# VH-VL binders against GMP synthase [glutamine-hydrolyzing] subunit A (guaAA): the designs that were tried, part 6

Target 1, 190 residues: GMP synthase [glutamine-hydrolyzing] subunit A (guaAA), of Methanobrevibacter smithii (a5uk20)
Amino acid sequence: MTILVINNKGQYNHRIQRSLQYLKIPTELVPNTLSIEEIEAKNPIGLILGGGPSIEGAGNSEEYIKHFDIPILGICLGHQLIAKAYGGQIDTSNTESYAKVEINIVNDENLFSGLAPKMEVWSSHKDEVKSIPDDFEILANSNLCDVESFKHTEKDVYGIQFHPEVHHTPKGSTIFENFYEICKKRCNND
Key: E = the ipSAE of ESMFold2; O = the ipSAE of OpenDDE; V2 = 0.75 times the mean of E and O plus 0.25 times the DockQ between their complexes.

## First folded at step 1 (VH-VL)

Design m8 (framework fv_namilumab)
Fold by ESMFold2-Fast, scan of step 1:
Structure m8 (fold): chain C 190 residues (1-190), chain A 123 residues (1-123), chain B 107 residues (1-107)
Amino acid sequence: as target 1 above (190 residues)
Amino acid sequence: QVQLVQSGAEVKKPGASVKVSCKAFGYSFTSYDLHWVRQAPGQGLEWVGWMNPDSGNTNYAQKFQGRVTMTRDTSISTAYMELSRLRSDDTAVYYCARGFYEYWTGDYPFDYWGQGTMVTVSS
Amino acid sequence: DIQMTQSPSSVSASVGDRVTIACRASQSISTYLNWYQQRPGKAPQLLIYAASSLQSGVPSRFSGSGSGTDFTLTINSLQPEDFATYYCQQSYDTPYTFGGGTKLEIK
């Protein structure tokens, strides 16, 4: 029951792997250049798309988003890649974020279970999602970013603009635990 | 100019409590975590714990769990470390230090340190 | 807890010498390793972070290297102000632990 972390070459991808290992969640950090067949051969129960410096450097991440039906969580660049894959708009933020941010959790059903109403997170991004795709709903917002987190209305596809894998997001491990629970529910028939 | 200014030296008897302050200048107090590190005379550095000035969340080394409390007052940009049930082996210089998340490397060094507060526990 | 071991515990050297200090972690800490200098009676000061990144204002004679479990601090050409105690510290996981220190003394 492995969750694969897709390395989009950001500074924090190895910290995602470390966070999952600390939580005793089976995981592997893999290059974003693996084919769909190579990903399938690893039989993952979920995918986490990590952060990175640019959409252009995201390798096969958009193909993974479109192909796989297992739960997907996008972090920072991964969040933006999900929005792009489903037809949302991404643009430069009004203010570049490199700071602790308080987010307002507007829906805490699954990914944010136990975290409402507000959470301190680390934010490190230049671009942001300006317009969410048609079949998505906002899960969290802040005074710096209207779309801090979102999910597909029918699929287990989640995005978060901030970094749960760093020390400056004190309750970030809960997000990973909640995502793991989502993944296990999809695998109950195994 | 970033600066951490600590309270003055304390002399306490065994069993007493001590509260050391650390006032921050020159940066946004709630944007950086504060750590407490102690050093017994002639000895090395020992991490005591950590506090987030924005949330108030703390994490203490197991050795100090139940005896240490870290708090802050955001209105005066000041952090506090209180150590109770003092023993003679708590005699040390106590430092506050700022934790800095370095974006490009993902590292978390302690980039600015207070001048230290000598706490002497003797009967 | 992650244990940090420094060697040597002390070293005697002369101005102009090249000095190397080693630091070993009990488990892999990637590059999350910091070096501090402490002069007598003073607070520690950050010299190097992320194993090899020189802190702003620190002279270029200081350099760090390593990853995983084995790390090195090098002072290429000792100056009088460099005689101090040096500590490595892992920032990979709490509790954040320090090496035992290396005292650099005038020969």
Scores: ipSAE 0.006, ipTM 0.503, lowest interface PAE 9.8, mean pLDDT 88

Design m9 (framework fv_namilumab)
Fold by ESMFold2-Fast, scan of step 1:
Structure m9 (fold): chain C 190 residues (1-190), chain A 122 residues (1-122), chain B 107 residues (1-107)
Amino acid sequence: as target 1 above (190 residues)
Amino acid sequence: QVQLVQSGAEVKKPGASVKVSCKAFGYTFTGYYLHWVRQAPGQGLEWVGWINPNSGGTNYAQKFQGRVTMTRDTSISTAYMELSRLRSDDTAVYYCARDFGDEYSYWYFDLWGQGTMVTVSS
Amino acid sequence: DIQMTQSPSSVSASVGDRVTIACRASQSISSYLNWYQQRPGKAPQLLIYAASSLQSGVPSRFSGSGSGTDFTLTINSLQPEDFATYYCQQSYSTPYTFGGGTKLEIK
C-alpha cells in the first residue's frame, strides 16, 4: 500500500518522498504527466500533490483530483489546485507569505491530530486561496493567510498551504503520519 | 565541487549603497534558502535575512528592514544583497550561507561563502 | 528576539585538554541549536546541528548536548587545529541569533 507523490516541479517534492521514506511509508515520486490508467496501475492508497511554480505547470493534477476517490493531500500548489478543481478562488498573496508562521488549528480531527492548538510552519507561495469551495471547511488559519488548511466535508481531500516536508516546519512529519492513517483507514473500510 | 563564491571587497562612503553577490556551484541553486550574516571587525555574527531562490521571497531582520534588499538570478545561480544608506557601523564582512535541513526538520548553515569585506568610511 | 549567551568569552587551554563551552537561550528553543567554528580570517564552519548531531567530516572529539535553554559544546582532547572562535546559534525562530563567541587560545 503505496502513497504516490505527484511531482509538480516545485523545490520540495523530493523532500515529501524522503519524509515518507523515513517514516517507513511506502511511496513513489511520479511525474505529473502520468495518465489516470498509469496511476491506477500502481494501486495507490493515497495521493499527495506536491508544490510547484504554477497552476499551468501542474500537468494532470486537476484530472487526478476529479477522478480519484482515495485520500488526497495537496501541499502548497496542490492545495490551490484542489481549491480550483472544486470552484474556489485563488489570487496573489503578499511577500510575507514566504516566512515561518504560526498557524491556528481550528479543527484537529484526522490530519491535525496531536497538533492543536498552534503549529509553526513554513510558507513559500505567490498565490493563496481567497475563498474556499462549497462543501469545504477551514482547518487552520494564520495572520498571513485565512486558509492555511481545508478539507472536503464528505471526502478525504485535504489541502495545506504550507510545507510539512521542510525542516522549517518542526512537526511536519506528524501531518504525513496522520495522512497515512487516513489512507489506511480508507483502504481497510473499502 | 559544492561552494558559494562571493564578490570582492568594497569601500563605500556614508550614504552610498553596496551590492554583494553570492554564486552557487555544484548543487541545485533553487533547492535551498540562502542567508546573509555579517560580522563587524572584532565582533560576533549577526543575521541579516534570507532569500528563497526558488520564489524570490525574502525575510529581513527588523534592524535592516527598509535598507536591505535581497534578490537572485536563477539563470546564473547567483544571489545578491544590497544594503543602502550605509553608515560607518555597517563596516563588516558579509557572508552568504546555505540553509540545509535534515529529514527531522532542523535548520542549519552547512555551506558558507568566503565573505565580502565592506568598509564604510569617509 | 531570542538572546544567546555564551560562556566563557575566552578560554586558554593546552593540546590534550578537555574543553567545554556553554550556551544559554533566553527562552526554550528545543533542540534548534547549532555550533560553528571560525578560524581567523576564515568563514564559519558548521560543527554540530540540532544540538547534538555531528556534521559529516567533523572529528568525533567534538560533541554537543543539551535541550531547551542550556547547551554545551565539548572538545575531548584538544588538537592544535582547534584553536579558533566558537559560536552557538539558535534556528528556532527568526531573527536567527548567535552567541557572542568563545575564543579558544593556546596556553
Scores: ipSAE 0.000, ipTM 0.488, lowest interface PAE 12.2, mean pLDDT 87

Design n1 (framework fv_narsoplimab)
Fold by ESMFold2-Fast, scan of step 1:
Structure n1 (fold): chain C 190 residues (1-190), chain A 123 residues (1-123), chain B 106 residues (1-106)
Amino acid sequence: as target 1 above (190 residues)
Amino acid sequence: QVTLKESGPVLVKPTETLTLTCTVSGFSLSNARMGVSWIRQPPGKALEWLAHIFSNDEKSYRTSLKSRLTISKDTSKNQVVLTMTNMDPVDTATYYCARIYDEGYYDWYFDLWGQGTLVTVSS
Amino acid sequence: QPVLTQPPSLSVSPGQTASITCSGEKLGDKYAYWYQQKPGQSPVLVMYQDSKRPSGIPERFSGSNSGNTATLTISGTQAMDEADYYCQAWDSSTVVFGGGTKLTVL
């Protein structure tokens, strides 16, 4: 019951893997250049798309988003890649985020279970999702970013603009635990 | 008790390859929050980070020296090995292994250091 | 590559406050760490996450980090504090050390 972490070339991708290992969640960090067939061969129960320096450097991530029906969590760049794949708009932020930010959780089902009404997160991004796709709903917002987190209304596809894999997000491990529960429930219902 | 101990001291001729072993005790190289780093200090000069390795075999190298450096670990022996090719007299330094405590993004530091080992490069 | 700048030396009299600076572009946006090294000895962590002391480090040691400058402050400086002090921080995907400051207590 492995969750694959897609390495989008950011500094944090290895920390996502280490966070999952610390929580004893089976995981493997893989290059974003793997084919769909290579990902399928690993039989993952979920995908986490990590952060990275640019959408252009995201390899096959957009293809993974469009192809796979298992749960997907996008972190930072991964969040933006999900928005792009579904037709949302990404633009430069009014204020570059490189700080601890308090987010307001507006929907605490599944991914944010146990975390409402607010949590402190670490944010490091220049771009943000300005317009969510039609079939998505906002799960969290902040004073710095209108779309801190979103979810597809019918699929287990989640995005978070912040980094749960760092110490500066004190309750970030709960997000990974919640995502693992989503993956296990989906696996059991299929 | 936690300890790190470097092999050596070592005498190396120019163009030869340096191999250093760090033996750890009191913690596991499988610990997801801990790693081992190699840091050197030429006589009278500043500390210079060279490389690190974590439990999952994730490795990182000083960019300017990346082509010369290899770091590996043997968890069963509690050892981390650094290899540096094409040694030059300028590489003469005390080499330390140190434990990394990794707290996440932009937040990791060296909480325990080995005693250091002198590497002398001369013809 | 990335540069953290420290004054090469600093002299204080016993009982005075020593302030050792470490300067780097947007250093205050990152955590700074400090190591003490006495002659012939290994470095010892004396400050982490800008302002936190490891167990065993005297309360006379304090730290701050804002803008482009991190500072290690030693109040009531004692002869035993004489050492080289190195700052450390993240820069991009690498770990960088400052050039070191030799603190002399006379």
Scores: ipSAE 0.014, ipTM 0.525, lowest interface PAE 7.8, mean pLDDT 87

Design n10 (framework fv_narsoplimab)
Fold by ESMFold2-Fast, scan of step 1:
Structure n10 (fold): chain C 190 residues (1-190), chain A 125 residues (1-125), chain B 106 residues (1-106)
Amino acid sequence: as target 1 above (190 residues)
Amino acid sequence: QVTLKESGPVLVKPTETLTLTCTVSGFSLSDYGMGVSWIRQPPGKALEWLAHIFSDDEKSYRTSLKSRLTISKDTSKNQVVLTMTNMDPVDTATYYCARIPKYLSWGSPYYFDYWGQGTLVTVSS
Amino acid sequence: QPVLTQPPSLSVSPGQTASITCSGEELGDKYAYWYQQKPGQSPVLVMYQDNKRPSGIPERFSGSNSGNTATLTISGTQAMDEADYYCQAWDSSYVVFGGGTKLTVL
């Protein structure tokens, strides 16, 4: 039972894979060009959509978001891809973010379990989600970004704009562990 | 089967230099992100962190003792060495070495999953 | 230098819940860790990253970290839980320990 990390060609995708390996979570880093059938053949219990330089370079990620019912976590570009797939608005930030940021956790269920009320995170992004899709709720915000994290109200589809896979996000490993628990719970209920 | 073992016990005279060796097994000091720390505990007192060293030779020291402390490692012998100069009776304590699970950069949370048995260092004239 | 404050002692009867607190500025955005130390023995990690139990630590041990206060909770406290408990955090590459809490089970 594995979590697949979709490589969207960003600087930190290999660190996502490594973070999961440190936590002894079975994982594989795969190209974003795999077909739906190729992903299904690997029998994943969850998908993590990694960061990347642009939406245009995201390969089949939007197709994965729309097709699969297993839990999905989008990181940085992945967060924006989820918003786009569900009809949200993405636009250029007033200031590029390449810094440590304190986020306010407004909903600590599931993904942010044990992390409220505030968390130090590392951000590295130019664009951000300006308007969340219908059927999504905000999980965290900051002074620099209104939508630091969100989730679908009915599906196990989560986005985070920051990078939990770098050590400049000291409590980032908890996010991966929480996501793994979501995946295991969904798998056991199906 | 991770183990850490401190050298000693040791008797040290005031003003002399203390040298302690920690020998590890069950992991390599060259393993990416692994580290070892030295922590001491005076009789009946709290734990006090002294220094740590990581596989990439990155080092950190307790600020109040920094001028007296040196930490180094010999990966071929699986040993970490702590040197403390100008010993004083107040430095009498049980000294522990302990493993820091994988760290990848400054800012990583540091904690200790395996501890040595401890060694008694007595500073007396 | 950052300081972690713990109550020096706590007494509970067998079967009662023990709550050991640890307070400090660094706990607001960083993990707490807990160690159990019995007389003449080395410390043993009993809680890491706020609320995770190492293998072999009973389920009656739980943890939390909210605001500037971390808490180690022992439900249904047993005689074998009698020990000194130390919290630990880190800040700016420095490791800091609390002063310790002596838990007495009588």
Scores: ipSAE 0.000, ipTM 0.461, lowest interface PAE 12.5, mean pLDDT 86

Design n2 (framework fv_narsoplimab; at its last look DockQ between E and O 0.81; V2 from the best seeds 0.00; counts 0 for: pae E 3.9 > 2)
Fold by ESMFold2, look of step 2:
Structure n2 (fold): chain C 190 residues (1-190), chain A 124 residues (1-124), chain B 106 residues (1-106)
Amino acid sequence: as target 1 above (190 residues)
Amino acid sequence: QVTLKESGPVLVKPTETLTLTCTVSGFSLSTSGVGVSWIRQPPGKALEWLAHIYWDDDKSYRTSLKSRLTISKDTSKNQVVLTMTNMDPVDTATYYCAHSYYEDSSGYWAFDIWGQGTLVTVSS
Amino acid sequence: QPVLTQPPSLSVSPGQTASITCSGEKLGDKYAYWYQQKPGQSPVLVMYQDSKRPSGIPERFSGSNSGNTATLTISGTQAMDEADYYCQAWDSSTAVFGGGTKLTVL
């Protein structure tokens, strides 16, 4: 009953793993170069795609997004990779964004359960998702970014542009708890 | 051998700022998975966790005291520093620093090694 | 702010089993840790991740954690086990200690 954290080489990937460990969620941080077969051999109940410096350095992450039907959460770069994999638009921001941001939670059914109507988050990015893919819906927005979070309408695939794993996101652990609940529900149904 | 040593005994006046130094030996503050906490214990009372700093410079603080606390580290000096503002007589306690280490199943953030503690007395 | 509740004291006869409880809302969803503190000394880790013993801790120490309660169990209790015992858990990135239990061994 392991959630795998895909290390896309950002500075916070270890904090994602740490956040899950504090919640007693079985987890392993793995290279983004593992094959589909190697991921399958670990029998994961969910994947978290970590942040990183570039889409080019994301290894097999797009392959994971397209292949697996277990729950997937993309954080920062991972959020952008999900959008890209499903045909969404990503544009470079004119200015890097490194600040606390208040997001508006517009759908609190699963990932943001218990967090509506607003949440303080740490945003550390310069690229953003400009438009979501057709089969996605927005879960959260902010004054600075129209797409702070989205989900696939049919699949358990979620994206967040902010970092729940850092101390500047005080309720970030609730995001991980909610994702784990999604993984457990999906696992029990299969 | 892993050891931690707090700064010596300190007498401070109410409203002053306390600065405590934890000097570490036998490990690096930059080692992946390493962390150091400050924990205090008023005489005859329970342990109270104050703050933690991780190897990647992430930090956490006891919520009720966050506005008064700052934790930092100097890896070149093997030191972790705690600053606590606006000291009050109720803050009189023995202050400990403690090592923690994460490496899968060997110790998920346990305080496995403690310093000897240093008594801080807040008196007018 | 999370609260971990321990009984303030517990007395056992030598050779008997001591069971020290630590209660907190959904504590079984977190790892529990236990520390022994003798008078005038620093705390010593005696149990981590609910039920794992550090090197050098006797096998008579064991632990469990489920529901709202973690328990440190000392079988065949000896005079040298007389101490204060504290439970601890992490609530996300913040640590919380219980109020401590004074174990007395006749």
Scores: ipSAE 0.313, ipTM 0.770, lowest interface PAE 3.9, mean pLDDT 88
Fold by OpenDDE, look of step 2:
Structure n2 (fold): chain C 190 residues (1-190), chain A 124 residues (1-124), chain B 106 residues (1-106)
Amino acid sequence: as target 1 above (190 residues)
Amino acid sequence: QVTLKESGPVLVKPTETLTLTCTVSGFSLSTSGVGVSWIRQPPGKALEWLAHIYWDDDKSYRTSLKSRLTISKDTSKNQVVLTMTNMDPVDTATYYCAHSYYEDSSGYWAFDIWGQGTLVTVSS
Amino acid sequence: QPVLTQPPSLSVSPGQTASITCSGEKLGDKYAYWYQQKPGQSPVLVMYQDSKRPSGIPERFSGSNSGNTATLTISGTQAMDEADYYCQAWDSSTAVFGGGTKLTVL
């Protein structure tokens, strides 16, 4: 019952793993170059796609999104990769910077369960999802980004533009806990 | 063999800044999964965590002391430095630096190796 | 910040079992670590991730964690086990120690 963190070479990917470890969540950080079969062999209950400098360096992450029918959480680049995989639009942000941002949670079910309607997060806005793909709904927005978070309407596929794994996202651990619960529930229902 | 050794002043005046150095050996401060914490213990009292620095230079601090603490590292010198401003007699304690390490094959977010500690007395 | 609560002291006769508890909010959902400290010495890790024993630690040491309580158990307690014991956990990137338990072997 392990959540795999897919390392997309972002500076905070290891912090994702660390965050999970502190929460006593079984996890493994793996390269984004693993084959589908190698990922399958690990029998993950969920995938977390980490951030990274570019889509080109995301390895097989997009293939993972398309192939696996388990809970998936994309962070930053991972968030964008999910959008891309499902036909959403990604474009350069008007504010290309890392910043503390207050997000508005418009749907607090599942991933944002137990969180206040507004929360401070650390967000990177080099690129962002400009249009959500079909069968997705927005979970959170901000003054800087209309799509701070989204989810598939039927699948446990979530994306967040901001970084819950950094200390500038004080409630980031709750997001990971919630995702873990989603993973466990899915596992128990299978 | 992993070793840590604390160094710095053993006497500090109130309101002054304490600077402690932890010199490490047997591991690199840049190795993925490595972390070093400062932990203090007032005489006859419990251990108190102060700050932690990770291999990626991420840092964390005790909330109540965050404004007074700065932790840094010099990988080339194998040193972790803690500065604590506005020292007070209540800050008199043995200060330890401790090693932590975690990887998939062997996970220790515990403090598995400790320095011998250095007693810092804050007094006029 | 979170608080870990330990009994200040515990006494046990040689050969008997000592159980040192550490209580904290949702501690069962986190890993507990235990340290042994003898007078004038640095702490020594005796248990990590609730129940894992570092090399060199006797098998009579064991650990568990459930609910809001972690427990360090010393079976067949020996005189050399007399020490202060501290539990520890991480709250995100913040480490927290318990108040410590003085174990006396009578």
Scores: ipSAE 0.587, ipTM 0.851, lowest interface PAE 0.9, mean pLDDT 93
Fold by ESMFold2-Fast, scan of step 1:
Structure n2 (fold): chain C 190 residues (1-190), chain A 124 residues (1-124), chain B 106 residues (1-106)
Amino acid sequence: as target 1 above (190 residues)
Amino acid sequence: QVTLKESGPVLVKPTETLTLTCTVSGFSLSTSGVGVSWIRQPPGKALEWLAHIYWDDDKSYRTSLKSRLTISKDTSKNQVVLTMTNMDPVDTATYYCAHSYYEDSSGYWAFDIWGQGTLVTVSS
Amino acid sequence: QPVLTQPPSLSVSPGQTASITCSGEKLGDKYAYWYQQKPGQSPVLVMYQDSKRPSGIPERFSGSNSGNTATLTISGTQAMDEADYYCQAWDSSTAVFGGGTKLTVL
């Protein structure tokens, strides 16, 4: 019952792996160049798409989003990759931003269980989701970003623009715990 | 072969700042998954964790002592440095540096290799 | 920071099983580690990630961790096992040690 972390070459992907291991969640950090068949051979119960420097460098991430029906969590670039895969629009005209941000949690069911109404998070990005895809709903927003987090209305596909894996996000481990619960419930119901 | 060696032993006066250096051999501090902790043990008492530094320069500190502690590394010298301000006789202890690592198949952030320890005495 | 509690001492006869406990709130949700320390020596890792044994550590050493209690078990205890034993866990990137248990083999 492993969650695979897809390495999109960002500076914090290894911290996602570390966060999961502290929580005793079986995990492996894998290159974003693995084939669909190679991912399937590892029999994951969930996928986390890590951050990275660009959509162009995301390897097979968009193929993973479209192919797999297990729960998916996208972090930073991963959040943007999910939006793009489902037909949303990314705004690339922004200047780079590095900040502690207070997000407003508008839906705390599932991924944000136990975290409402507000959460301090670390944000490190230039691009952001400008238009959410069809069949997605916003889970959190902030004064700096209208789409801090979203979820597919029917699927267990989640995105977060911020980084739960760094200590600047004090309650970030709860997001990983909640995602693991989502993965286990899906696995048990299949 | 991995080895760690603490500087010292040292005598520190109350209110002074302690500086300890851990020199590592047999591995690089920039190696993915590697980290080093500082851990102390007062005479006849339990082990007490103080601080940790990871290969990516991420740092963590014992909450009760955070304002007094700084951990840093110099990869070119293969050294990890701990500073602790405002020393008190109660800080008298053997101070250890210890190697830790994370890898899919081994170690998993255990303190697997320890230095020999160095005695820090705080007295007037 | 979380507190890990160990009994301060434990005595067993040679050949008996020693069970050294370490208790803490929801400790079973975290990985437990165990270290052996003999007088005048640095600690030695004897158990990692609850139940995994480092190379060179005898098979008579085993571990478990569930609920609030982690246990280091030494079967067929030998005189050479006499030492202080410390448990340790990680909590959100900070580490904590137990108070230690002095194991006496008589």
Scores: ipSAE 0.194, ipTM 0.712, lowest interface PAE 3.9, mean pLDDT 88
ESMFold2 (binder alone), look of step 2: mean pLDDT 92; pTM 0.942
ESMFold2-Fast, scan of step 4: ipSAE 0.021; ipTM 0.495

Design n3 (framework fv_narsoplimab)
Fold by ESMFold2-Fast, scan of step 1:
Structure n3 (fold): chain C 190 residues (1-190), chain A 124 residues (1-124), chain B 106 residues (1-106)
Amino acid sequence: as target 1 above (190 residues)
Amino acid sequence: QVTLKESGPVLVKPTETLTLTCTVSGFSLSTSGMGVSWIRQPPGKALEWLAHIDWDDDKSYRTSLKSRLTISKDTSKNQVVLTMTNMDPVDTATYYCARTYYGSGEYYPYFDYWGQGTLVTVSS
Amino acid sequence: QPVLTQPPSLSVSPGQTASITCSGEKLGDYYAYWYQQKPGQSPVLVMYQDTKRPSGIPERFSGSNSGNTATLTISGTQAMDEADYYCQAWDSSTYVFGGGTKLTVL
């Protein structure tokens, strides 16, 4: 019953692993170069795509998004990779942005359970999702970013532009707990 | 303009505790993505990372020296302090403090600005 | 964590290309960084994230990292490039330096 964290080489990937470990969630941080077969051999119940410096450096992450039907959570770069994989538009905001941001939670289904209507999050990104893909809905927005979080309308595929794994996001652990609950429910129903 | 400056130089006797202070300017130690590491270089030897502290007070230490090292920061004074207990002549080195994170975007942990270094000699 | 191995020395003539290697198990799965250190001076970052050059570093410096080997390449090497060069890798929460390569230009 393991959630795999895909290391996209951002500075916070080890904190995702640490956050899951503190919550007693079985996890492993793995390189983004693993084949689909290598990921399958680890029998994950969910994938978290971590942050990173660029889409070009994301290794096999986009292939993982397209192949796996288990729940997927994309964080920062992972959020953008999900948008790209499903046909959305990503563009440079022309701002090397890092800030504490208050997000407005417009849909608290599953991932944001217990967190509505607003929460303070840490955001660190240059690029952002400018246009969401078809079959996606927005879960949260802010004054700095129209798409702080989204999900696929049919699949358990979630993105968040901010970082729940840093202490500047005080309730970030709840997002990981909620994602684990999504993974367990999916596993138990399949 | 980013600068880092180590205290010292210092002469330390075997078994004494070393205390070094790094004073930073041009950035805040509380700014997310900013951190400071201590790195040493024994005479004629390679660079060795010792410890780092991040903006959120997250700390890491070189495993072999962890029991001897403590790193802390005082954001109001713009200072990072390293203490190292039970000093030995093999700990003689130039000690550097360096900024650990790139200042924007998805902060990548590398050393973009270094202090001038301070000579620490351990001798009886 | 990869243990990083560098050749201890490398000599080139002015104008030649210097190729400084850094080897480690699956090093291409980590980012490599390079620092230049001249006698009596602090290290200076000359290459970050495998291939990226900091502002102020000449275009003749380039980098690569694939498989088990990262390389710092200096084209048209000049006397001013004579220094010790250290590679460094970061894997989530730890930093590892190579043993250093003394580049002599003569």
Scores: ipSAE 0.012, ipTM 0.559, lowest interface PAE 8.5, mean pLDDT 86

